VH-VL binders against V-type ATP synthase subunit D (atpD). Designs and how they scored, part 9

Target 1, 210 residues: V-type ATP synthase subunit D (atpD), of Coprothermobacter proteolyticus (b5y8b7)
Amino acid sequence: MASTVSPNRMTLLALKRRYTISKRGLKLLKDKLEAMVKAFRDLYTEFDRERRYIEELMEAFVELLNQYESETSPAVRDRIRSMQLFQVEYELSTRMVFNIKVPFLDVSLKRMDIPDLYLQTGPAFYKALSVYEELLPHLLKLASLRNALHMMSVEIEKTRRRSNALEYNVVPELERTIKWVQQYLDEMERSQTVRIMKVKSMLEKERGNA

## First folded at step 22 (VH-VL)

Design o3 (from i5 with heavy chain Y50F)
Fold by ESMFold2, fold request of step 23:
Structure o3 (fold): chain C 210 residues (1-210), chain A 126 residues (1-126), chain B 111 residues (1-111)
Amino acid sequence: as target 1 above (210 residues)
Amino acid sequence: QVELVQSGAEVKKPGESLKISCKGSGYRFTSYWIGWVRQAPGKGLEWMGFIYPGDSNTRYSPSFQGQVTISADKSISTAYLQWSSLKASDTAMYYCARETYTIYPDAEAYWYFDYWGQGTLVTVSS
Amino acid sequence: DIALTQPASVSGSPGQSITISCTGTSRDVGGYNYVNWYQQHPGKAPKLMIYEVSNRPSGVSNRFSGSKSGNTASLTISGLQAEDEADYYCSSYDSSLNAYVFGGGTKLTVL
């Protein structure tokens, strides 16, 4: 690598300028990476809190479904499966997470007007409907958070790769090349000084310099 | 080369204050959480809490909330563990440790302690 | 309120394989891959041996391996050597609380 560059003072100055620019770029990438990783962790904490809350709701929902199935005849369960119990209303929005535009779904449920089924099902059916009304918006929020984390993780990987390329390849290569060019120029200067001193000594001896 | 160097052993009396230190080198100090882990004589490891030196965000184990203060001075790459009033039960070895991470492109992420200080023995008796 | 249960001690002869268990619940060890393992020789600081249940950091011998089944994580040391005699701790991370818990530790004795 050092032998692929022409060693002169203009080249040395250009290499030193590129070194300075590369070091500044590395600092900016490390600052960006630090900020993204921090933002990612904050978002990951929110995601995991949602996930754990959903686990609690799902456990309650499954237990209520078991009770509903024990309280309700197969014929009534078949009839309920054919009903539309909820109307889903939604709106797509966006949220900025560290310069990344992330889509989010805002969802609400409207319970349809259905016949009173209490004597046919018992109370567990209605409790299950209430848990589901809370569960579905949280599930869609979780999906939006997961998507945001994915978009962040891809950008973190890209930034990490660029930072590593500067830190472990580009900057060390410039350091080695600058060192080689500087050593070459120093040796040329020493050789020229010795030659000049020999010529002066020879001229002084020929001139009879006392 | 990542290194965590802790302050020396301390012998104190109950009721005295104490601040022990952990100096990090060989890495970008502000980018990683620094945790404190207690080990009472003959006992196991206990996570006490940690701090993110970049913004001083601090998290404590419920067992240690209000009993210690974790702080950092990012200008000298140093984290601190501090007691306002030591108890005999605070006699233990105290380790600092750097938390690192692995974040995969599929959004999976993991956190763990990769480098540990040599420990600071704190003895509280009178 | 997470607790990780490890046996107090385990022993084995040189050249054998040994396994140290770490039992939690479905909400920590069973449900997530946040289990890490640390080795501690007497008078020394802990050293990371395994992260993410089964990954070895650079510089850790391939004789150390990690796994989990159900709610129990395991650290396996193959080809047991005298230098492996130490205390071993598992840990679990809770990403919703940004918090850690350690197991009680297992003393490994090489006979």
Scores: ipSAE 0.752, ipTM 0.905, lowest interface PAE 0.8, mean pLDDT 88
Fold by ESMFold2, fold request of step 23:
Structure o3 (fold): chain C 210 residues (1-210), chain A 126 residues (1-126), chain B 111 residues (1-111)
Amino acid sequence: as target 1 above (210 residues)
Amino acid sequence: QVELVQSGAEVKKPGESLKISCKGSGYRFTSYWIGWVRQAPGKGLEWMGFIYPGDSNTRYSPSFQGQVTISADKSISTAYLQWSSLKASDTAMYYCARETYTIYPDAEAYWYFDYWGQGTLVTVSS
Amino acid sequence: DIALTQPASVSGSPGQSITISCTGTSRDVGGYNYVNWYQQHPGKAPKLMIYEVSNRPSGVSNRFSGSKSGNTASLTISGLQAEDEADYYCSSYDSSLNAYVFGGGTKLTVL
């Protein structure tokens, strides 16, 4: 009904302006949501490709670690564990995904000078170092992609909720209120017309009696 | 109410061309991929590919790449499946289906077909 | 090269519970929740019954449930009714390729 709204011509005009703005806002939100969902899926595809590549590298790495353990005594493995094998270099960058700035870590590894371990361990150790050198940057890239997807999914949900609120609550409520105010004003005009006709009839009756 | 309405049954000869249609209504057509699924007589469902009408991006199953063309005309909310030269082995029921999604705020996401057309029977007899 | 294996047929009596299996690999059914289930009555279009392994769309009876264990997804129909007689297909989505695969289908016969 219109119990919280005073039915007059100024109120009707204000409601109609608000309705027009709300309808335009709904269209913009739906356009935004469409673009965001498309961008999300493209990024999700990149994320899943990275995830699957990492799974392949991890499988190879685990096999090499098993071979390394069979080629290397526990004492030598403990010594290797205490060594610094890599220098980690990183750079923080940003990437735009549909007007969202997402931080990305660019990581590289520099292999340190490793003493000649020829008689202490076998080739699997050196192969494992090479796989790890590729694996770690990809893992950190995957983390950056996951964070980007999370930031996007939150914005998608927010946009979806705002769009739904306009489409299924705000706009229908405005339509109902505008209809109620219009009907009220039309009833007032009909009542005024009846009063005018009654006054006219009374004036005509007075002239007829005169 | 979301609805997908396909063109009528077709009877063709080998070597002829054919274009069948799928008209979507009751939703924003450009926002959802439209897929095509084949079902040969007495056989199961086979995904052929899909199109995103918003930008005409298409993907094909490797089994169908180069054998059919998927297209869309977003101005009339219609997707198409087209053969340049039909073979007897193309005899099948062809469904269009709308792909929808669920995206959770924790970044988990899922895709699936929620609405299907009634199907178009294509018969190719030599 | 993804393939989903379903039994060709399953039968049960009214009121019984039955299950339909869909077996893939650790890189699809086992590793991801992209399994969906579709019901198809003869001469009719498929209907989505289960998505995301176990979620029911609005309007689907709670007699239908989905689950997975290891590399095998399952569709369970409780309180079997004559109207459940249909073909049932699982599908798996690969998000790295934006591609789908359907299982071979299972014909459910209600005795």
Scores: ipSAE 0.752, ipTM 0.906, lowest interface PAE 0.8, mean pLDDT 88
Fold by OpenDDE, look of step 22:
Structure o3 (fold): chain C 210 residues (1-210), chain A 126 residues (1-126), chain B 111 residues (1-111)
Amino acid sequence: as target 1 above (210 residues)
Amino acid sequence: QVELVQSGAEVKKPGESLKISCKGSGYRFTSYWIGWVRQAPGKGLEWMGFIYPGDSNTRYSPSFQGQVTISADKSISTAYLQWSSLKASDTAMYYCARETYTIYPDAEAYWYFDYWGQGTLVTVSS
Amino acid sequence: DIALTQPASVSGSPGQSITISCTGTSRDVGGYNYVNWYQQHPGKAPKLMIYEVSNRPSGVSNRFSGSKSGNTASLTISGLQAEDEADYYCSSYDSSLNAYVFGGGTKLTVL
């Protein structure tokens, strides 16, 4: 930049203005980044908690399924497989994560009333259904949380890149250029002063000799 | 460069109060969590808790909850660890450490301590 | 409580390769959390040597490497040098609990 800039007072002023704007921009980006990272961590905590909870539910579910298989005849199990056990209800919602709108699918399961099924199955069956009812919405929530995290991570990276560009490229370049222009102008002023002094001295000498 | 400088060694008696400090420099102090880690003589590292200086959000290890207070003054880039009443068992080296993070585009993230203070030796004896 | 288990001590001769293990639960090491390794010389502060199982910070020798298998993370030091004699700690952050856990530490002696 230094080689392409005309070193004059106007350019110096323009550069200083750009510098000020860049510095302000940098501060804002850093603040934004800080806020985003903080929010990201909070969201990640939620995500991780959800993940772990789901894992626990899954483990419980598997155990209950094993018990179910042991308690229920194959014929009954086959019948159950052909039955609609749940009616699925869903609602689309949005959650604001920092400044990002994230869609959430809220799912609820309505258990169908199946006469005599209770008499044909063991306790594990209904426990398994209960676990499943709890598990499904959380799985969807987990997916949404992950999506939110992904979106935030992308924004964080973009913000970081912009911040870094200002901090390590733009601002330093402006500083260097400003310094260069300032030095140039100072030197020119000094030179002019010297020239003026020389001329004055010459004129005085000429007057003295006349 | 990033640096954490802790206050000097302390010799105290049981029942006395104490506040030690950790000053961060070379980075944006408000943007990183500061953790405190205890190391009893001849023992391992124990995480005590950490604080986010930006908003003073503080979290403690269950083992240290109610036993110490972690605080920060962002105006001077300093974190603090304090006791209201010291015990002989509090005799240890105390380290502050900066927590950093890695966030990946695939939404994975990790946290760890990348810079450590030099430690503050606290000796509590009758 | 989440616990990371390390051997109390390991030893090796100069030039050898040694490995320090850190074993946790599936949730701690093999699951969602990564392990970090810290080196501590006597009377000195811990130093980060490996983060996220296998990454080296700037300034850390390439002799130090990290790996993970199952619920066990490992720190390997190749070309063992006298200066490597120190205590080594594994650590893991649980994001769900917002807590750090340290292993018991391993004393490495260079014979």
Scores: ipSAE 0.815, ipTM 0.930, lowest interface PAE 0.6, mean pLDDT 91
Fold by ESMFold2, last read:
Structure o3 (fold): chain C 210 residues (1-210), chain A 126 residues (1-126), chain B 111 residues (1-111)
Amino acid sequence: as target 1 above (210 residues)
Amino acid sequence: QVELVQSGAEVKKPGESLKISCKGSGYRFTSYWIGWVRQAPGKGLEWMGFIYPGDSNTRYSPSFQGQVTISADKSISTAYLQWSSLKASDTAMYYCARETYTIYPDAEAYWYFDYWGQGTLVTVSS
Amino acid sequence: DIALTQPASVSGSPGQSITISCTGTSRDVGGYNYVNWYQQHPGKAPKLMIYEVSNRPSGVSNRFSGSKSGNTASLTISGLQAEDEADYYCSSYDSSLNAYVFGGGTKLTVL
């Protein structure tokens, strides 16, 4: 595209204007990219912290579930599997991650009224219910965080592509074109000056001749 | 939530100085341009200039060049619009707005304002 | 100098579709310079409704649409509602001046 540009003063001014605006745009994209990467890293730290906490809760829950199964007859376990033990209440909210709205599930569990099964189960059952009440909200938060990381990675890649196009294609092409037009105009000005000076010299000599 | 919070209304006399503020929150303040827009009573919107707080690059509208100063303090995420000597004609509502953009490799950047401050009413009367 | 021209006012009945025009030179509206639209209710800050001629930000109703033909951009509001009563401004970036240009504004009245 640069090789088709007409070399005149008006074109040079337009090219310099476009160069300035393109450099401004590149600066914006690079600063945005740096900020997005930092936000992604911060979000990943939160994700990793949640994952570790969930792993601790899951280990405890599995052990309690094993104890419940050893403490409780198959008939009672079958009855419990048919019960609704929790009412799940949720609300969808949003969280801003570097101007990206990410959906989050805010979940709470309310334990349903259940018959007193103390004589039929043992303590592990009730302890497992308590751990599950904490575990499920954290699992859904972790899923929300994973989705947020994915959405952020898409935006980072989009921004990187735009930045690369400006940095490696558009801006260098403008620099080359501006340099070429400037050099062309400088040569034309020198040539015109030499011709003007030659004509002036000839006219002065003619005035001095008899 | 991106939010721009401006300083409160001002009543001043001609010749006084004034500095109004615009605090950005909910985003990385240094990564977006902030523009200032004037709206005289009963009139339309008029762009005054913008600043990039990340490096303090500033551009003024020709109509306002030399009449106002635009600045920012990135440590407190705040942009400023300042007059050294107010005139009665400076009576207006002043908005700050965050600039966003779409940039194409084959075209110039296209800027527009996606979030606006609530406005600061400046009244200059003798 | 460069200007964006809008009608001073338009009106329509609830449920009607109306169009607000924004006319400039080929430099302001044609080519690569694109038009944005802002809504401003009395005493409130402007709100971005349409960017780059026809794109809607998240949260803006499908009733709002934008288009461009030649040197004229248009904002169309279908199914007019009372809350659409406001001032509407078009805007464009003028690359020659490195500056934003706003239209004079159009007052929409819902009858």
Scores: ipSAE 0.000, ipTM 0.422, lowest interface PAE 15.8, mean pLDDT 81

Design o5 (from o3 with light chain N33K)
Fold by ESMFold2, look of step 22:
Structure o5 (fold): chain C 210 residues (1-210), chain A 126 residues (1-126), chain B 111 residues (1-111)
Amino acid sequence: as target 1 above (210 residues)
Amino acid sequence: QVELVQSGAEVKKPGESLKISCKGSGYRFTSYWIGWVRQAPGKGLEWMGFIYPGDSNTRYSPSFQGQVTISADKSISTAYLQWSSLKASDTAMYYCARETYTIYPDAEAYWYFDYWGQGTLVTVSS
Amino acid sequence: DIALTQPASVSGSPGQSITISCTGTSRDVGGYKYVNWYQQHPGKAPKLMIYEVSNRPSGVSNRFSGSKSGNTASLTISGLQAEDEADYYCSSYDSSLNAYVFGGGTKLTVL
């Protein structure tokens, strides 16, 4: 699309005002984007720490399950599968992550009263219960963190698009248009000065000639 | 465009202090981490640490924790690497590099160094 | 301790394809993790050649490509040219520690 501008002093002043406002708006968007990206990285670090810790817990849990199976007869294992070992308690909450409300599911496990099975299972069973009790809350936290990162990444993209439109389209076009209008006005002023000097010279010749 | 310009080569004696600089231009300096990378003569690259000039948050490689100080002055878009007491083993080329990122709308994110300074050779001899 | 293992050197003739490996673990290369590749000519600063395992920055020849399989990332240079003679480093970022590590480097010699 061709830009239609009338090169005059009023237009130049209007363009310069738009330029100043656009640069201020760009700075505000850049400030917002900087803050969001920093917050995103902090949250991503927390997410990755959770993910790695869960990987370690899962490796430990699988190892303990293998030991449990070697320490425990099939009949005892079947009996344990019929038992309720945990009561799950949960709370759904909302946390603010840089102007975004994000749902968080917070859970805890309460170990039920169970018969002493140490002589029938060995120590790996009880260690596995302890690991699982820790593992499940961390898994739900991980899911909440992932959702928060997703919501934030979408907002970052929106802000980046707005910033890019100002930075790479609006502001450069204003700069070019202002420069062109200024050059045009300078040429007009220079040409007007030459005409004034020529008229003055003609008047001096008329006075001197007759 | 984006440039990282480092201070000139240094020749020092063991026990002396030194502060070398890395000036960033062509981008918003406070928004990107600046890393420092050491390369001893004939050796590979070693990440030393980096700083976020926006809030001065600084992280060090375990190998360099307590051995150097990384700082920045955001008012002049400059990051610094400094030693309080140089050792002969500090003889190396030191690079600064800008860390950038890609964040996708699906929450995937990636970090890497996209622009590097020309290097500052530090020689510690005697 | 996280370490990225590269061969000390590789060589190839002009026009050939060569591959430089970078082997780590499931904690730095495998799965969802990624590596970046840097080229360094003698006396020059490193230059980013590949990021995010396989992406090329603007201005990097499409003769350079990256990939990974399991815990090993690879940089492949096709149509080998004399100016490709340089040192190549892989690098990994651990976001949980907010820390980088570089591989030991691979000297590419063009015969």
Scores: ipSAE 0.736, ipTM 0.901, lowest interface PAE 0.8, mean pLDDT 88
Fold by OpenDDE, fold request of step 23:
Structure o5 (fold): chain C 210 residues (1-210), chain A 126 residues (1-126), chain B 111 residues (1-111)
Amino acid sequence: as target 1 above (210 residues)
Amino acid sequence: QVELVQSGAEVKKPGESLKISCKGSGYRFTSYWIGWVRQAPGKGLEWMGFIYPGDSNTRYSPSFQGQVTISADKSISTAYLQWSSLKASDTAMYYCARETYTIYPDAEAYWYFDYWGQGTLVTVSS
Amino acid sequence: DIALTQPASVSGSPGQSITISCTGTSRDVGGYKYVNWYQQHPGKAPKLMIYEVSNRPSGVSNRFSGSKSGNTASLTISGLQAEDEADYYCSSYDSSLNAYVFGGGTKLTVL
């Protein structure tokens, strides 16, 4: 920037203004980054808790499925696979995470009354259904949380890049340029002063000789 | 450069109160958690808790909950660890450490301690 | 609660490669358990050597490397030097509990 700037008082003022604005902007970006990172961590904690809970449910679910497989004939299992076991209700909600709107899908499951199902399946099947009823809404929540984290992570990265650009490139460059322009102007003023003094001296000599 | 400077060694008697300090410099103090770690003589490292100086949010290890108080003064970039009543068993080296983080675009994140203070030796004896 | 188990001691000769293990005992979702390694010389503060299982901070020798398999993280020191004699601690952050845990530490002796 120093090589492309015309060194004059007007330019200096403009550069100083830009510098001030840049510094303010940098502060704001850093504050924003701090707030986002904090919010991200809180959300991540929630995400991880949800993940762990789901993992526990999944373990239980898999165990019950194994039992179900052992207790139920292949023919019956095939029949069950073709059946709608649940009526599913969906509700879309939104949660504000920092300044980001995140969609959440709330799911409610209602077991269908299937005739003769109790006669064809063992106890593991119904237990598995119960676990599934608990598991599915949490899986969806987890997905939403993951999405939120992703959105935040992207925003954090963008903010960080902008902050870094200001801090390590823009502001230092402005500082260097300002310094250069100031030095140039100072030198010019000195030169002018010297010239004026020389002229005065010459005039005085001329007056003295007259 | 990032630096954590802790207060000097302390010699106390049982029942006395104590507050030790950890001053951070070379970074934005309010943007990073400060953790405290205890190391009893000849023993391993024990995490005690950490504090976020920006809002003074504090979390403790269950083992240290109610036993110590962690605080911070962001105006002077200093974190504190304090006891209301010291016990002989509190004799240990105490370290403060800055927690840093890595956040990836795929929403993965990691937290760890990257800079440590030099430690404060606390000796409690009758 | 997350618990990390380390061997109490490991020894090696200069120039050899040694490995220190850190095993998690909790059913933690292995995929999200990140282990960090700290070196501590006698009378000194711990120093970060490895973070996020395998990343090395600036200024740390390339002789130090980290890996993970299953529930076990490993710190490998190649070309063992006398200066490597220290205590080594693994650590992990539990994001669900917002808590840190340290291993019991491993004393490395260079013979």
Scores: ipSAE 0.820, ipTM 0.932, lowest interface PAE 0.6, mean pLDDT 91
Fold by ESMFold2, fold request of step 23:
Structure o5 (fold): chain C 210 residues (1-210), chain A 126 residues (1-126), chain B 111 residues (1-111)
Amino acid sequence: as target 1 above (210 residues)
Amino acid sequence: QVELVQSGAEVKKPGESLKISCKGSGYRFTSYWIGWVRQAPGKGLEWMGFIYPGDSNTRYSPSFQGQVTISADKSISTAYLQWSSLKASDTAMYYCARETYTIYPDAEAYWYFDYWGQGTLVTVSS
Amino acid sequence: DIALTQPASVSGSPGQSITISCTGTSRDVGGYKYVNWYQQHPGKAPKLMIYEVSNRPSGVSNRFSGSKSGNTASLTISGLQAEDEADYYCSSYDSSLNAYVFGGGTKLTVL
């Protein structure tokens, strides 16, 4: 510690100024981290709501597919597989999450005009089409939300590491160095005082003896 | 270092109001949710709700929505649980707890209670 | 209702290994969902023992371990000691509702 720092008054003042700046920087990083974590949690709540809703839709979709397969002959099912049932419409947009622009894919489905297949299939087929029409946009939204969370989590980790470095390394080192320099200067001042007192007492003794 | 200190035990009559407190220290109080957990005599833990002191955002368990009020005063690092009209069934131990988190770089995130207050015993008897 | 089911009590002798179960559903325990475990000694506040299904906080003995299979989480205590006598609670968090639930608790008796 003493090998890289000259213990004088000017050095002490410079160290104290660095300490003040570092403490201000730490506060700013803590404020930023607090805001980022709050924003992350809000977005994570939206993500989990979408995830759970998709789970519900998927459960319904699978049930309807099983019913459709029991209601519909293999030949009719093969014919349906060759049909274009939906037209996909999409728009790429952006959403701001804590100063980060995150791309979102906004998708909707438009059902194509198809022959009435009711007597060849049954009601489960048409219900399954309705569920799928809702499911796909939600799935793509979920992917966009996951990407946003990933981008935020990386920035949170970076900010946390910077905050920790200041709080547990840089600031304590400055405190230790300031304490050392201050103690050194106090001892130098104390030693000077003792020397002055000794000289004075020697001079007084010589005068009193003469 | 992280510490949650709750107000002392209370003995009340049905119909009276009550506000109990939980003071947080040793950490940045505004950065963490504070939850309230009830434990009736001889019974298990029940989550009542929590508050984010940074913006006063508050969530309640459906079982307690409208039955209690959770609030915070961030200037004194204190969260509160209050009743406008106590019932005998409100007799219980009440804990506050700090919610913390782990957020991984792969976006996985987890929330849990890491520090708990000592508890406040509330007794409501006629 | 969201409910986490725990046995009311378990017992074991010193040195034995015991397991406390916490059974929920695919909506609160299974898959990507996680469980936390808390220990509560008589007259004391709960203490976090396990988070994220299997992680131990600093200062928690490695005799405590957590696991999950299907819709059931488990807390295992190896090398049972008298000090382990306490109530144990599992808990889950639903981030879509911002809501916690606790299991009913399990009283561990060390014979």
Scores: ipSAE 0.763, ipTM 0.914, lowest interface PAE 0.8, mean pLDDT 88
Fold by OpenDDE, look of step 22:
Structure o5 (fold): chain C 210 residues (1-210), chain A 126 residues (1-126), chain B 111 residues (1-111)
Amino acid sequence: as target 1 above (210 residues)
Amino acid sequence: QVELVQSGAEVKKPGESLKISCKGSGYRFTSYWIGWVRQAPGKGLEWMGFIYPGDSNTRYSPSFQGQVTISADKSISTAYLQWSSLKASDTAMYYCARETYTIYPDAEAYWYFDYWGQGTLVTVSS
Amino acid sequence: DIALTQPASVSGSPGQSITISCTGTSRDVGGYKYVNWYQQHPGKAPKLMIYEVSNRPSGVSNRFSGSKSGNTASLTISGLQAEDEADYYCSSYDSSLNAYVFGGGTKLTVL
């Protein structure tokens, strides 16, 4: 930049303005980044908690399924497999994560009343259904959280890149250029002053000799 | 460069109060968590808690909850660890450390301590 | 409670390769990739040697490497040097609990 700019007072002023704007921009980006990173961490915590909870539910579910298989005849299991056990209702919602709108799919499971089934199954079956009812919505939530985290991570990276560009490229370049132009102008002014002084001295000498 | 400078060694008696400090420099102090780690003589590292200086959000290890207070003054880029009443068992080296992070575009993230203070030796003896 | 288990001590001769293990619960070490290693010389502050299981910070010798298999993270030091004699601590961050855990530490002696 230094080699391409015309070193004059107007240029210097323009550069200083750009510098000020860039510095302000950098501050804002850093603040934004800080806020985003904080929000990201909080969301990540939620995500991990959800993941762990789901893992626990899954383990419980598997155990209950094993028990169910042991307690229920194959014929009954086959019948159950062909039955609709739940009515599923879906609701789309949105959650604001920092400045990002994230869609959430809320699932509600309604257990179907199957009177005869309850007499033919053991306690594990009902417990398994309960776990499943709890598990499914959380799985969807987990997916949404993951998506939110992804979106935030991308935004964080973009913001970081912009911040870094300002901090390590744009601002330093402006500083260097400003310094260069300032030095140039100072030197020119000094040179002019010296020239003027010399001319004055010469004129005085000429007057004195005349 | 990033640097954490802790206050000097302390010699105290049981029952006395104490506040030690950790000053960060070379980075944006408000943007990083500061953790405190205890190391009893001849023992391992023990995480006590950490604080986010930007908003003073503080979290403690269960073992240290109620036993110490972690605070920060962002205006002077300083974190603090304090006791209201010292015990002989509080005799240890105390380190502050900056927590950093890595966030990947695939939403994976890691947190760890990348810079450490030099430590503050606290000796509590009758 | 989250616990990381390390051997109390390991030893090796100069030029050898040694490995320090850090074993946690499946949820802590196996489920989470948040294992870090710190080196501590006597009377000095801990120094980060490995982060995120296998990454080296700038300035850390390439002789130090990290890996993980199952519930065990490992720090390997190749070409053992006298200066490597120190205590080594593994650490893990639990993001769900917002807590750090340190291993008991391993004293490395260079014979």
Scores: ipSAE 0.804, ipTM 0.923, lowest interface PAE 0.6, mean pLDDT 91

